# Designs tried in a protein design chat: VHH binders against Ni-sirohydrochlorin a,c-diamide reductive cyclase complex, component CfbD (cfbD). Part 21

Target 1, 370 residues: Ni-sirohydrochlorin a,c-diamide reductive cyclase complex, component CfbD (cfbD), of Methanosarcina acetivorans (q8tjz8)
Amino acid sequence: MTQKEISIIHPRPSSIVAALYTLRDLNVDVAILHGPPGCSFKHARLLEEDGIHVVTTGLDENGFVFGGHDRLVEVINKSIELFNPKILGVVGTCASMIIGEEMHDAVLEANPDIPVIEVEVHAGYHNNTRGVLFALESALDAGIIDRKEFERQEYLLIKATEVEKRFGAASKEYLAPSRGDLKYKVAKRLIELLKEGKKGLVIMNAKKETGYMFADITLAVSEVAAALGKKENLVNMANIDPELGLPRVRQHAQYIMRDFIAHGVEIHEIIGGMDEYPIAGEKVSELIKEKYSDYDFAVITGVPHAIPMENLQHMELISITNGPRQVLPLKEMGHEHVLVEIDLHPKTLGVSEIVESEFGATLREVAKEA
Short names: E, the ipSAE of ESMFold2; O, the ipSAE of OpenDDE; V2, 0.75 times the mean of E and O plus 0.25 times the DockQ between their complexes.

## First folded at step 7 (VHH; framework vhh_brivekimig_d4)

Design k2 (from f2 with S31D K106E M113F V115Y; at its last look DockQ between E and O 0.35; V2 from the best seeds 0.00; counts 0 for: pae O 14.2 > 2, unsure alone 61.9 < 65)
Fold by ESMFold2, look of step 7:
Structure k2 (fold): chain B 370 residues (1-370), chain A 126 residues (1-126)
Amino acid sequence: as target 1 above (370 residues)
Amino acid sequence: EVQLVESGGGVVQPGGSLRLSCAASGFTFSDYGMSWVRQAPGKGPEWVSSISGSGGSTLYADSVKGRFTISRDNSKNTLYLQMNSLRPEDTALYYCAKGSGYSYGEPRYDYGFDYSSQGTLVTVSS
């Protein structure tokens, strides 16, 4: 099966998969899929690469109807024995509430000494926000997050939906994918701007683990500017507040900040947490109006369409996304140069350090004039 | 030629405070991020805290947040760690470490710090 066919078939994860990613962000050690084997197989493999043990009760149709309780108790006990988890997740794949009561009764019978997040996701739920909310509600009920964090996550989900709706009317038919502008030409232009003494903003507004690759662009631009004696012409902004987000999200921010510090890259403005990409643009706009309105260009990575254009219209914009279908909308918004980091997600799952981007590598090569 | 010299360790009661210093020479101090790393007896090294070259960004391990404060004085080439509310589990040799810096021309994704000095011993006992 080709990557294009997979992209066409699965443009957004199901509610079950969204629940699994939310459990990962909560640092659940083991997630049990209660129901038929093979549900979300692709995503289970990807989550295992990110350090989450995903197991299944493996029910056939008869086991689903007649005996799922005992099987779930067995899998819970075995999972605890094998993995010694600190937090256990149980995700139901059934359409009915009957399975949910079976899940809870099995958890009570197994009586684990650890917190258990129980999530039942009905068949036919196509809104992946519902899967996230189910997982967060269960985590709240289990005492793993407090009400304030739950409300914050709920708010961020709403704002993320609003950001994607800015392209909504045109997005119903899905725009054709594009690789964007040529990286070597944009790298040459960026180096020209630096050599001319232009002042630039480097704005990282990344989603969670995608930041490991987008941060490399901040590294590369800073490295080249330093080599040209122009480091002082740059202001680096990043949404890597290590105190904000679910536990895994905070860990990503911590690792990226650690790596910036280790490599001597200054982050002048923290614009939010790594789950705050839908709203960090508000902080960026305030900072530009107050302190940076005379800057000449901006390099914007991650989710550039979440940064309001009102304060950027006088700047030459170099924007890097991982969404091939975002190229035309970004150009229509006024982004002069749009680059795409293809295959970003497979390269950033399971990592704990900044990884090389294609544009970062290109910029370094063009700077050598090799 | 890089030299890092730690001082300020000692013996303290639980709940007490200590301030560690790290005198740096042989490199342009303000160009490099710095960190504190500790090693308890029989354990491997544990990262404690980091600070950017300008001092504008700081980062702490969860085990020390709210109790330890990293700082630097670039005019004196000195790194500091203020340790408050000390616990027995904070007992360790403490090392300062220099970040690797920029790697222009070569891909660099090494997030390590160098900590080859002797360290300063902190003992927290009740």
Scores: ipSAE 0.372, ipTM 0.746, lowest interface PAE 3.3, mean pLDDT 82
Fold by OpenDDE, look of step 7:
Parts: structure tokens; C-alpha cells; sequence
Structure k2 (fold): chain B 370 residues (1-370), chain A 126 residues (1-126)
């Protein structure tokens, strides 16, 4: 039954933004938006905090009419001069699309002696994954990634889309944002479970840099369990395979693992890479069946809705997400406790170590009173 | 006071093996992750490997992955580094460190990363 394409009306990141983030993941040094100064401004500024220089050609009304070729050439040259990038990204916009000039011509004229990832994209695509794909295709062409990695990324994008359509932000025409359940209440409940001697799975299924804050929850749960003498009751799982993903993604996994080790927290099960959040649930399900079928509860952070419910039905679920619009879908799936870390994404951009979460902090405080 | 004493360094031929040891005292050894770092002549410090408090999780730098093995005996408060297939580029002063707060690509110490002031010298030469 061809699931009727739902017309989603709530805001979502554009393909332009998706392309920019992909360039970041590829460790592009400079990304040039061929468009007006305000194009994707918020995300551009966030990305600058994450180590990528984002500049624009500053197209205006005159550029729309007379073209942007010369300006793009100029900005390419200026960017090289200012930042001495190892890899340059050039990203199209709605403006460049309307103008209709080939960005490649400008790149050829500028003739940089470094790899250039050209992304012909605009914000008019229904599926923002197009921005990712275009960036990856261009990267492949430029020899920055190989075919194997490209195919892997493509597969993951498909799977991510499936998850979002089924249980995520694309699952309904409109999802109202929610802050979820009260953190202190859920913290109390978690402590009760531990005091009762219940066995728990702590599962981090995080998307890229968001893992830095979700990892704090893993730490906090472990700390509290230890304080209660119940450390052996917990099994930690995390999608932090450092061998999987684009360069920046692998780095995140490495840093997070480092920090777990520093805190004496053992990750018992690696369930995938930090870009494999859409399929990590398959591994989780397998592990539960094989090793952890008698566990009583699960704390799931990151993308809880990607974990199949068939293997979680007998457990009390505590889920933590960064998406306010994920609360309703998770509740509908049967997750009993759903928490939201507000503004998690901006807080984790540019970091290289675990960042304290609100729930983690809350859990630690509640534990002091217990 | 935290004390870390490294041993087991020496001169070895390329392709050879060494086992480093680090005796730890002054803290509850099993509560902390431990690390090895090294500093080659004329170079900055380089993170080599880390291990969790229980020993269940390990991490390696790409340069030593597949050749080195980090382990620990919590009953003896001792950290180990088994180094196989040694190369000239492995020549360095090796330090034992409390914690694993070394950042990749830049000299950054997180979460109280403390290492010994002495180290043990490993020289790989023909």
C-alpha cells in the first residue's frame, strides 16, 4: 500500500542546510553559499562554531538579473586567500537556481588547486535528503570518498527516511512540539527501579554530535547505579563505532568513547556508528534476544523511535530525545517516559567532549536525596 | 598523592615486542580509566591507548591499532601495554596516565588526565 505522501507543514531543515552539514561531516574547511547573505543564516552561524567557514556570494537583486558568475569566482578566490582551505565547498541556493548559471563554470574559471565539492541544490526539494546525496555525489566525484562509503551513506539515508516516515517528524502532517515528561519525576522512577534491583539497558542511539550530550545520560545513570551499589544491574550500549562514518562522525565516536573510558564507564555493546542510528535497532533487538531478554527497563537516548518495539514491549522505557516533535510519536509507540533535551543540537556543535545534559544533572541531584 | 611508575622499556629491533607496565597508587585504581601516551624526540605528546576501569572497553590510536594491546590487572593496580611488531616510529618515551582525556589531533587534557613525569623509554632500532 503506497503510503500516501503526507503533506508535512511544520518547518524542516532545507536541502541547502543538509548539504552544508554534509560538507561539515566531510571536513570541508570553507563552504560558499552562492546566494543572498541571509540564506540559511542560522545554520550557517551554527556551523561556524563547528569549525567550518561559511561565506556567501552576497547575491542581490542585480545579481538575480545579471548573473552571479563573476561574484562566485571572486568569492572563491577570496575564500582561498583568507582561509587556505584544504577542501572547498560550493553550495547552490534558490537564487542560483533561478539565475540558471552553471556554478561549475565559475569553479573552472577560478581554477583552485584544491578539491571542490560542488552542490547544485536549492530549498525547493520536498525531501531534504537530496542535499545530502548531492553533496556525497560531488564528494565521490572529487575523490574525497570512495564508492563503498557512498553506497553506505545512501543506504543509511534511505533507512533514516523510513524511520522518520514511520515514527519520526515525517510521520504526520503536523506534530506539535512538546517538552515531554518532567525530568525529576522520571529521575525518581529510574532510581526506584534501580533500588528495586531491576536490570536495565542503557542504550545510546545518537545522531552524530548530539551524542556528546546524550552520552552524559549514560554517565549519569552509571554514576547513580554505582552509588546505589547496582552498577552490575546495567548494560550500556552505544552507537559509537569509531570505524564507521564520514571523518567528522568517526571523530565524534572516538571522543565519546574516550570520555566514557575516562569516567570508568564500560560500553558493553557497540551497536553501530554514529551515522547508523536508523539501523542500530536491529543490533539492539538481536542483543536483547540473545543476551538481555530478562532485563526490566531501558533508558534510550538519541533516536529512540528507531529501536523496534517488538523487543522492548516487556520493558519499562525511558526515552530521551532532542526533538520536541518526537514526543507524541514515542508515546504512541508505547514509551512510558519521554524526555526532551531542549536545544541540544546547538549546545553540541563545536564540542569535543561530553556535555552535561539537563536530565543527567537532574538525575544526579535527585540521587543525592535518595 | 597519585603515583604512576612505568617500567618495561628498552631497546628492541624492528618487528620485536615489548611489554610495558605501570604501577599505580594513591587512588582507587579500578574506578578510573587509564591511558598510555608517548612522546617522540622532537615531537609533541601523542595519545596511544586507553582502557576503561573494568577493562571492558579499549581504544587505540590508528598508528598502533592491531599491534598494541592495552590491559590492566585491578588486583595488582597495574596497567599494561603489549607492543608487538614494533617500528622505528614507535621510538618514544611512554607515559602512563590516569584517565583518558586526551583529545585527538590537539594537545587537550580532559577529565583530569594526569600522566607520570618519568616515563619509560622505548627505542626501536636496527
Amino acid sequence: as target 1 above (370 residues)
Amino acid sequence: EVQLVESGGGVVQPGGSLRLSCAASGFTFSDYGMSWVRQAPGKGPEWVSSISGSGGSTLYADSVKGRFTISRDNSKNTLYLQMNSLRPEDTALYYCAKGSGYSYGEPRYDYGFDYSSQGTLVTVSS
Scores: ipSAE 0.000, ipTM 0.280, lowest interface PAE 14.2, mean pLDDT 88
ESMFold2 (binder alone), look of step 7: mean pLDDT 77; pTM 0.795

Design k3 (from f2 with S57Y G105D K106S; at its last look DockQ between E and O 0.35; V2 from the best seeds 0.00; counts 0 for: pae O 11.9 > 2, unsure alone 64.97 < 65, grease 24.9 > 24.2)
Fold by ESMFold2, look of step 7:
Structure k3 (fold): chain B 370 residues (1-370), chain A 126 residues (1-126)
Amino acid sequence: as target 1 above (370 residues)
Amino acid sequence: EVQLVESGGGVVQPGGSLRLSCAASGFTFSSYGMSWVRQAPGKGPEWVSSISGSGGYTLYADSVKGRFTISRDNSKNTLYLQMNSLRPEDTALYYCAKGSGYSYDSPRYDYGMDVSSQGTLVTVSS
């Protein structure tokens, strides 16, 4: 029988947190934090709302001195009994690294009949990239992903870092937060463009579960255009290939596309998987050059700064981000209108369907007034 | 008015196959995504599969992936579901649904399952 523990968040959560979210993306059913109670408590609770059980071995002073082998074996066996998982994750904390060989030995002794991803998180890393890579390396070792997928994920992580250094939050020493442009004014401008018969691209370049909210903007723009008799002036692009990415990422793409179909919205160009937001802009540029160079405006959601400006410079750009510190960099790149969806993560946590965005709601309301 | 007429259901043994059809009229078929939904006796509706208006992409519930294939023929206004390797738990009333679109006058978050048909019964039993 497992007892509930109330704990204080460990002061070094970033690499461990990154590993936990990677395990979520791999559809791990139970993640065992091997170490003291309270490690990563805040994010453990968030992950439980997303359907992954996060438990701890809860090592005390005796466990640190003598090792936590028997405790880990006990927690593995109990987790299997209680949750009947298909995949089990074990994440070693900074405190457990002195006894890291103990973790593997405990997994071998418990001998579960399911795959186990054993993640050893080193204490010395200051960015969460290493937590992601350790979890992916462990998944490769467990046979859950192949070498090609691991190399793809590694490449995407490198490209994501490059985008943020060049155009994102890491592009300046300090970036002040901003709410961006006023949503009702941008909604009016977008409706004007549609009424004038302008041709537009609606580009969703979203990161994983953030797509559940950004997709609502695609819905709202499509419906307003249809009501104005201008549906054929729009091309929808989205990075929702359901065959690309880690299992949970593919599931997000599947659910969002299911919802687009249910709402009668066509996605004319699939520009990549939901983990490919750092590079999907290359496909966007190719498509614009080949097929859409005469289009007048673009609505770009998610990670707009990852899309090269080369073939967008002639268009009026309406860009929606969830990063308040992204507003200035986007304006400097040439994005004329920049909007911010402030509460994206609380609204997209644990959902399996498109949720209403602030801009989508604003656009629908303004369209009724026009 | 939208009309959807399903056919192709029947009784089949486990491991067998069936092909369902849905004849559509009253709307521009190629402009709308289509779905299959099933309802087992005494249970709520379960989404099975969807296909885009152009037919360019398809989606499947995990419970049927690899066994069922959705397709459409826009020249015949017909939606299909090929069901292979049938199991007793696939027993249900199957019906097709038209994507309803997103409109100013409908509730937000409406998934647009416009089901106006009686469905076709699939029974998988020994």
Scores: ipSAE 0.017, ipTM 0.530, lowest interface PAE 7.8, mean pLDDT 82
Fold by OpenDDE, look of step 7:
Formats: C-alpha cells, sequence, structure tokens
Structure k3 (fold): chain B 370 residues (1-370), chain A 126 residues (1-126)
C-alpha cells in the first residue's frame, strides 16, 4: 500500500543544501553554487564556518536569459586561484536548471587539474536526499569514494528517510516547534534516579558534528553519577566508530572519542558510525536484550526517534534532540522527558572538540545542590 | 603538581623503531586518559594517539595508524609509545599529555590538557 506521500508544508533543507553538506563531508575545499548570490545563503555561510569555501556565480536576470557558462568558467578559475583547492565542487541551482546549460561544459573548458564533483541539482526535488545522492554519485565518478562506500551511504539514506517518515519531521504535514521540557526539572529527575540506585543507559546517537555537543551530555551524566558514587550504574553507548563514514564524519568520531578518553569516560558500547544514526537503534536493541534488559532508565541524545521503542518500553526515557519539531513525535512515541538543545547545529559547525551543552551545564549545576 | 617526563627519543633510520616512555606523577594515573602529541619543526602540534585510563581503548591518528602502538602500565604510572616503521615525517618532539590532545579549532571549549614542557626528540634520518 503506497503510503500516501504526506504533503509536508513546514520548511526543510533543499537538495541544494543537502548536496553542499555532502561536499563538506567529503572534505571539498570549495563549493561553487551556480546561481544567484542569495541561493542557500544561510547554509552557505554556516558551512564556511566549517572550513568549506562557498562561492556563487552570481547569476542574475541577464544570466537567466543569456546563459551562465562563461561566468561559471570564470568563477572556477577564480576559485582555484584564490583558494587552491584539492577538491572542487560545482553545484547546480534552480537558476542553472532554468538556463538549461550543461555545467560539465564549463568544467571542461576551465579544465582544472583537480577533482571536480559536479552536482546537477535544484531545489525542486520533493526529497532532499536527492542532493546527497547526486553528490555521492559524482564523487564516485571522480574516484573520491569507492563503490562500497557509495552503497553504504545510499543504504543509510534510505534508512534515514524511513526514520523521518515514521517518527521524524516528515511524519506529519506540519509539526510545530517546541522547546521541550525544562532542563532543570529533568536534571533533578535524573539525579533522583541516580540517587535511588537506578541503572541507566546513556545513549548517544548523534548525527555527524552534532555529536560534539551531545557528547557533553554523556560527560555530564558521568560526572554527576561519579559525584554520587553511582558511576557503575551507568552504561555509555555512542555511535562514534571512527572507521565508518566519509572522511569528515570519521574525524568527528575520532575527536569525540579522544575527548571521552581525556575525561575518563568509558564508552562501553560502540553502536555505529556517526552517519549510522538511522540504524544504530538496531544495535541498541540487541544490546538491551542481551545485556541491559534490567536497566531502569535511558538518556538518549541526538536522534532518539531512531531507537526502536520495543526494548525501551520499561525504561524511563530522557531524550535530548536538536530539532524543535521532534518534540511532539518523541512524546507520542512514549519518551517521558524530551529536551531540545537550541541552535546546536550552528554551535557545532567548525569545532573539533566537545562543546558544552545547556543540559550538561544545567545537570552539573543542579548536582551541586544535591 | 602534575609531572610528565618523556624519554626514549633518539636518532633512527627510516624503517627503524623506537619506544617512548612517559613517567607520570602528581595525579591518579589510572583515572585519566593519556595522549601522545608531537610537534615537527616548523609545524604546529599534532595529536598522535590516546589511551583510556584502563588501557582498554586506544585511538590513533591516521598518520601513525598501523605503525605506532600506545600502551600503559598503571602499576608503574608509565605511558608508552611503540613506534615502528618510522618515517622522516615522524621527526618531531614528542610529548605525553594528560587528556585528549591538541585542538585545532578556535575558539574551543578547552577542558584543560596537561602537557609536559620538555618532550623527547625523535629524529628519523638516513
Amino acid sequence: as target 1 above (370 residues)
Amino acid sequence: EVQLVESGGGVVQPGGSLRLSCAASGFTFSSYGMSWVRQAPGKGPEWVSSISGSGGYTLYADSVKGRFTISRDNSKNTLYLQMNSLRPEDTALYYCAKGSGYSYDSPRYDYGMDVSSQGTLVTVSS
């Protein structure tokens, strides 16, 4: 039964943006948006904080009529001159689509001596994952990734889509943003659970760079537990396998693990890579069944809605997400406590070490009074 | 006061091996993760490897993976770095550190890493 595609009316990232983030994950140095200066402006600026140069061909109304080929060639050459990139990305836009010229012709004319990932994309796709796929396909063609990694990424995209359709932002036509529950109240409750001697799972299921802040929650919970003499009551899980994912993703995992080690926090279970947030729940479920069925509560950070509820039903759940629109779905799933780290994404772009979270900070402060 | 003293550096030919040691004092050694970092001439500090307090988990930079092995003896408060298949690019002053290693991003949330002031010099040359 072809589930009637729900017409989602709340804003979502476009395929253009998805392509840009994929290029970032591939450690592209420069991404050229072949379009007007304002195309994906907000995301472009954010990405610049994460080490990728995003430039535009600056197409205007004249370009729409007379073409953008020459301008693209110029910008390719200029980008090479200014930034000396190792890998160049060229990303289409709605403008380039309308113009109808082949971006590849411009790339050929410019003839850069570096790999170029060409992404023929526009914002008109219903599924923003198309931007990711197009970028990955092009990367494959350019020899930047191999077939195995491509297939892996494709699989994860499918799984991510499934999760979002079932329990995420794509699960309803409209989801109102929420700030979630009060952090100090939830902190108090967590401390109470620990004081009572309850056993808890601390599960980080984070998406890429967001893990830098979610990891702080893992730290904070461990610190508080230690202060209460209850450190042994906790099991830490994290999707920070440094061997999995595109280059930037692997790096995030590595740095986060490094920092856990520095803080004396043991990750008892690795539940996947930082790009495997859609399927990490499978491992979590297996582990719970095998080892942790008698635990009383779980603190889940990142993408809590990707964790199957079948093995969590008996636990008190504290979930922390960065998506304000994820609050309602999580509550409906049965998560008792749902917190939102506001603006987490911008705060974690460009970082290479754990960033203090609001909930982590709150938890530490509340613990001082306990 | 936290004290870290490195030893074991020297001159070695490409393909050779060295074992570095770091004697730690002034803190409960087994309670903290430890790291090796290095600084090559004209370059910034580079994180090399980390090991958990218990020694149960190890992590390596891509540049040294498969060649270097980090270990520790908590009974001796000593950190080790076995370096095999050394290359000229491994030439650097090596430091042991209490904590995660260096961060390259500014501004960073710095948890405070205690690094030794002296280091041990490793020179790989033909």
Scores: ipSAE 0.000, ipTM 0.268, lowest interface PAE 11.9, mean pLDDT 88
ESMFold2 (binder alone), look of step 7: mean pLDDT 79; pTM 0.807

Design k4 (from f2 with S31D K106E R108L; at its last look DockQ between E and O 0.01; V2 from the best seeds 0.00; counts 0 for: pae E 19.0 > 2, placed apart)
Fold by OpenDDE, look of step 7:
Parts: C-alpha cells; sequence; structure tokens
Structure k4 (fold): chain B 370 residues (1-370), chain A 126 residues (1-126)
C-alpha cells in the first residue's frame, strides 16, 4: 500500500546540507559551496566546528547572470592553497542549478591533484536524502568508497527513510516541538525501578556523533545502579560497532567504546554501527527474545522510534531523543517516559569524547538524594 | 599512590611473539579500564589497546588489530598484552595506563601515566 506521500510543512535539512554532512563523514577536508555566501550558513558554520572547512564561491547577482565557472575555478585553487586538503568537495546550490553551468568543467579546468567529490545538488529536492546519495555516488566514482559500502549506505538510507516516515518526523504533516517529560521525575522513577530490583535494558541506538551525549546516559544509569548495588540488573546495548560505517562514523564508535572502557562500563551487546540506527532494532528484538524476555524496563537513547515495539510492550520505557518533534510519535507508540536533550547536535559536533547529558546529570543528582 | 610496572619486553625477530605484563597497585584494579600505549623512537605516543574493568570489552588500534590481544587478571591486578606476528614498526617503549589512553588526535592519559613508569622496551629486528 503506497503510503500517501504526506506534504510535510515543518522545516527539514536540505539536500545541500545532507550532502555536506556526508562529505564530513567521508573525511573531506574542504567543501566548496558553489553559491552565495549565505547558503546553508548555519550548518556550514557548525560543520566547521567539526573539522571540515566550508567555503563558498560567493556568487552574487552578477554571477547569476554571467556565470560562476571562473569563480569556482578560482575558489578551488584558493582552497587548495589555503588548506592543502587531501579530499575536496564541491557542492552545488540552487544558484548554481539556476545558472546551469556544469561544475565538472570548472573542476577539470582547475585540475586538482587530489580527489574531488562533486555533488550537483540543490535545495529543491523533496527528499533530502538525494544529497546523501549524490555525495556517495560521487565518492564511489572517485574511488573513495567501494561499491559494497555504497550499497550498504544506500540500503541504510532507505531504511532510515522508512523509519522516519512511519514513526519519525516525517510521519505527519506537522509535528509540534516538545521538550518532553520532566527529567527529574523520570530520574526518580528510574531509581525506583532499580531499588525495586527490576531488570533493565539500557539501549543506545544513536545516530553518528550524537552518540557522544547519549553515551553519557548509559554511563549515568550504570553509575546509579552501581551505587544502589544493582549493577547486575542492567544490560547495556549500543550501536557502536567500530567496523561499520564511513570513516568518521567508525571513529565515533571507537571513541565512544574507548570512553565506556575508561569508565568501567561494559557493553554487553553490540547492536550495530552508528549508521545502522534504522535497523539496530532488529538485533535488539532478537536479543530480547533470546536472552532478555524477562526484563522489566528499558532506557532507550538516540533513535528510540526505530526499535520495534513488539518485544518492548511488556517493559516500562524511558526514551531519550534529541528531536523535539519526536516526542509525540514516541508517546503514541507507547513509550511511557519521553525526554529530549535539547541542542544535543550542536553540542556534539567537533567532540571526540563523551559529553555530559542533561538527563545524565539530573539522574546523578537525584541519586545523591536517594 | 597509583603504581604501574611494565615487564616482558625484549628483542625479538620479525614474526615473533612477546607477552607484556603490567602490575597495578594503589587502586581498585577491577573498577577501571586499562590501556596499552607505545612510543617509538622519534615518534609521539600511540594508543595500542584498551580493556574494560571486567575484561568483557576490548578495543585495538588498526595497526595491531588481529595481532595483539589485551587481557587482564583482576585477581592478580595484572594487565597483559599478547603480541604476535611482531613487525619492525612495533618497536617501541610500551606503557600501561589507567583509563582509555587515547583521544582524537592526541594521546590521552585519562588518569595520568605515572611519570614513574619506565615502560618496557620491545625491539623487533632481524
Amino acid sequence: as target 1 above (370 residues)
Amino acid sequence: EVQLVESGGGVVQPGGSLRLSCAASGFTFSDYGMSWVRQAPGKGPEWVSSISGSGGSTLYADSVKGRFTISRDNSKNTLYLQMNSLRPEDTALYYCAKGSGYSYGEPLYDYGMDVSSQGTLVTVSS
């Protein structure tokens, strides 16, 4: 049954932004936006904090009329000179699309001695996943990734889209943002569950760098459980397989695992890579059926709505997300407690270690009084 | 006071094997993750491997993955590194550290390497 394409009216990242983030994941050093200086400014600036240089060709009204070819060549050369990148990205914009020149011609003229990922994209695509795909295709062509990885990424993208359409921010025409439930109340409830001797699953299903903060929740729950003498009541799961994903994604997984180890937290179950958040729920479901069917509650961080409810129905659920618009869908799915880490994404860009979460901090504080 | 004493280093031919040990004292050993780091001549410190307090989780640098095995005996407060298929590029002074021992782009000694630790020298040469 072809799910009726819902016209979503709330803001979403554009295909241009999606392309930029993909380039980041591929460890591109410099991304050139072939467009006006203000194109994707917010995200460009955020990405700079994450180690990628983002520059623009600075197209103006004259460029719109007379073309941007020469300017792009100039900026390519200047970028190489300034940053000495190992990999260069060139990303189209609405402006370049309207101008109608082939970006490839400029790249050919510049003739850089380094791989170039060319992404001809604009913000007018209905599906922002196009930006990801175009970037990956270009990367494949440039030999930066192999076909196997490309196909894997494509598959995950499809699955991610399905999850978002069914249970995520794309599931309704409009979702109002919410801050979710009060963190201190939920913290108290979690402590009560532990004191009662209940068995709990702590499941981190995080998307890429967001895992750095969600991991703190795993730490905090473990710390509190330990303080209560209930550490054995918990099973930790996390999608932090360091062997899966694009280079930057694998690195995140590795660093998070490192930090878990440093804090004495054992991950009992690896449920996938940090790019496999759309399908990690399959593994979770299998594990619950096989090993953890008698557990009483679950703390789920990251992308809780990707975990199938079939095997969670008997558990009290505490879900933590970074998406304010995900609160209602999660509540509708039957999650009893839904929390939101506000501004999590900006806080995790550019980091390489676990970052304290508000809920983690709250939980630790409440535990002191218990 | 935290004390870490490395041993087991020596000279070995390429393809050979060594087992390093680290005796820990001054803290509850099982409560902390442990790491191995190494420093080759003329190079900065490099993280090698980490293991969780319980020993249930392990992590390796790409350069040693498949060749080295980190383990621990909490009853003996001892950390181990089994090194197989040694290569000349593995030549380094090896240190054990409390914590993760690695951060992005920089060596991270979470709890500080005991400055008194001398490490154990591993030389791989034909």
Scores: ipSAE 0.000, ipTM 0.289, lowest interface PAE 11.2, mean pLDDT 88
Fold by ESMFold2, look of step 7:
Structure k4 (fold): chain B 370 residues (1-370), chain A 126 residues (1-126)
Amino acid sequence: as target 1 above (370 residues)
Amino acid sequence: EVQLVESGGGVVQPGGSLRLSCAASGFTFSDYGMSWVRQAPGKGPEWVSSISGSGGSTLYADSVKGRFTISRDNSKNTLYLQMNSLRPEDTALYYCAKGSGYSYGEPLYDYGMDVSSQGTLVTVSS
């Protein structure tokens, strides 16, 4: 049975925003949002804090009378003059789709001497994964990524969707948000486990830039274990392979590994790249079966629901997520303790080093009182 | 573009009632679950209630169960929150939020709140 795409005229901010974040991951210097002023303004501001210049053609009522072509050419030329970008992105909005604007003709007329990624989001798409794929297809066409990387990204997108449908935010029609368990109580329990001589896994399975905060939990647990003389009881795993991912994703992994080294924290098992959070759990499961089946507890940060339970069922699980709606599914899977880092995304956009987490701070404070 | 506009807030005495509304546009309203979220001054956001796209299933935070009733009118693209027996701790800025499917690589919670410029303020005077 085949499912045809339904075309519905309405705003598509999630596909546009997904395209913008994909352009960021490709290290695009300037992204032009072709359409009305104020479209996705909050996300444009956040992306500018993350090092990308987001500019709009600012179509107004006159844009419907005169068209947007000349305006886009003008903004392309001004963006090159003002920012001297190495890579430029152009993303069509639902308004430009309604007025029939053809972005490619404007790019050809401007004739920039730099690669341009062009993303046109069609009306009627409710699924923001098409925004990601459109941006990646254009990057492939522009020679910024090769076919093998495109196919890898496409595969990871499929796997991310499967994880969320089975265990995540898409596993039910709707999931209630929760703040999770009390951080001080879980911190006390974790310290008890370490004092009792229990062996633990600290597994960071983070989604791209969110790793800057989840890595602080790895730091904090390692610091406390060292202070208790129990460092040898821990194995750290992390999905920070610095050679995997789109350019900015690799950069995140490199910065996080640099900071682990600077703090004297060893990562014993690299379980994948920072875009591989949907599949790194398979490596985790294999490692536990082969090497760590006698371990007593696990601290799992980032996307804990992507880790298969098969080889974790005997362990006491302490899981830290940034998704308030993920608390119930994690509890149902058997994660005994579930914590939520509520402000994660505002704190991790635009950073280039590990930032203190709420649980990390709590754990350090409770450890001093022991 | 998704737009959510809250209204119906105000100042009430403890034990009083208010009815909040959320006018929705820019998406097929009946296809999505909807939620109310509140944020007291100086505190983080707190989930209050959710309702399925059809209206057949509802959920409530323990703090409001028995006092608040979520409802929707899909013919008017409008979400409601009937708040009874209000307490001072219910004082907060109330937002409605559109439920979403899986969204690769982006903060899902922002879409339902990005187009709601103000929320609607509920103040319960002690």
Scores: ipSAE 0.000, ipTM 0.130, lowest interface PAE 19.0, mean pLDDT 78
ESMFold2 (binder alone), look of step 7: mean pLDDT 79; pTM 0.790

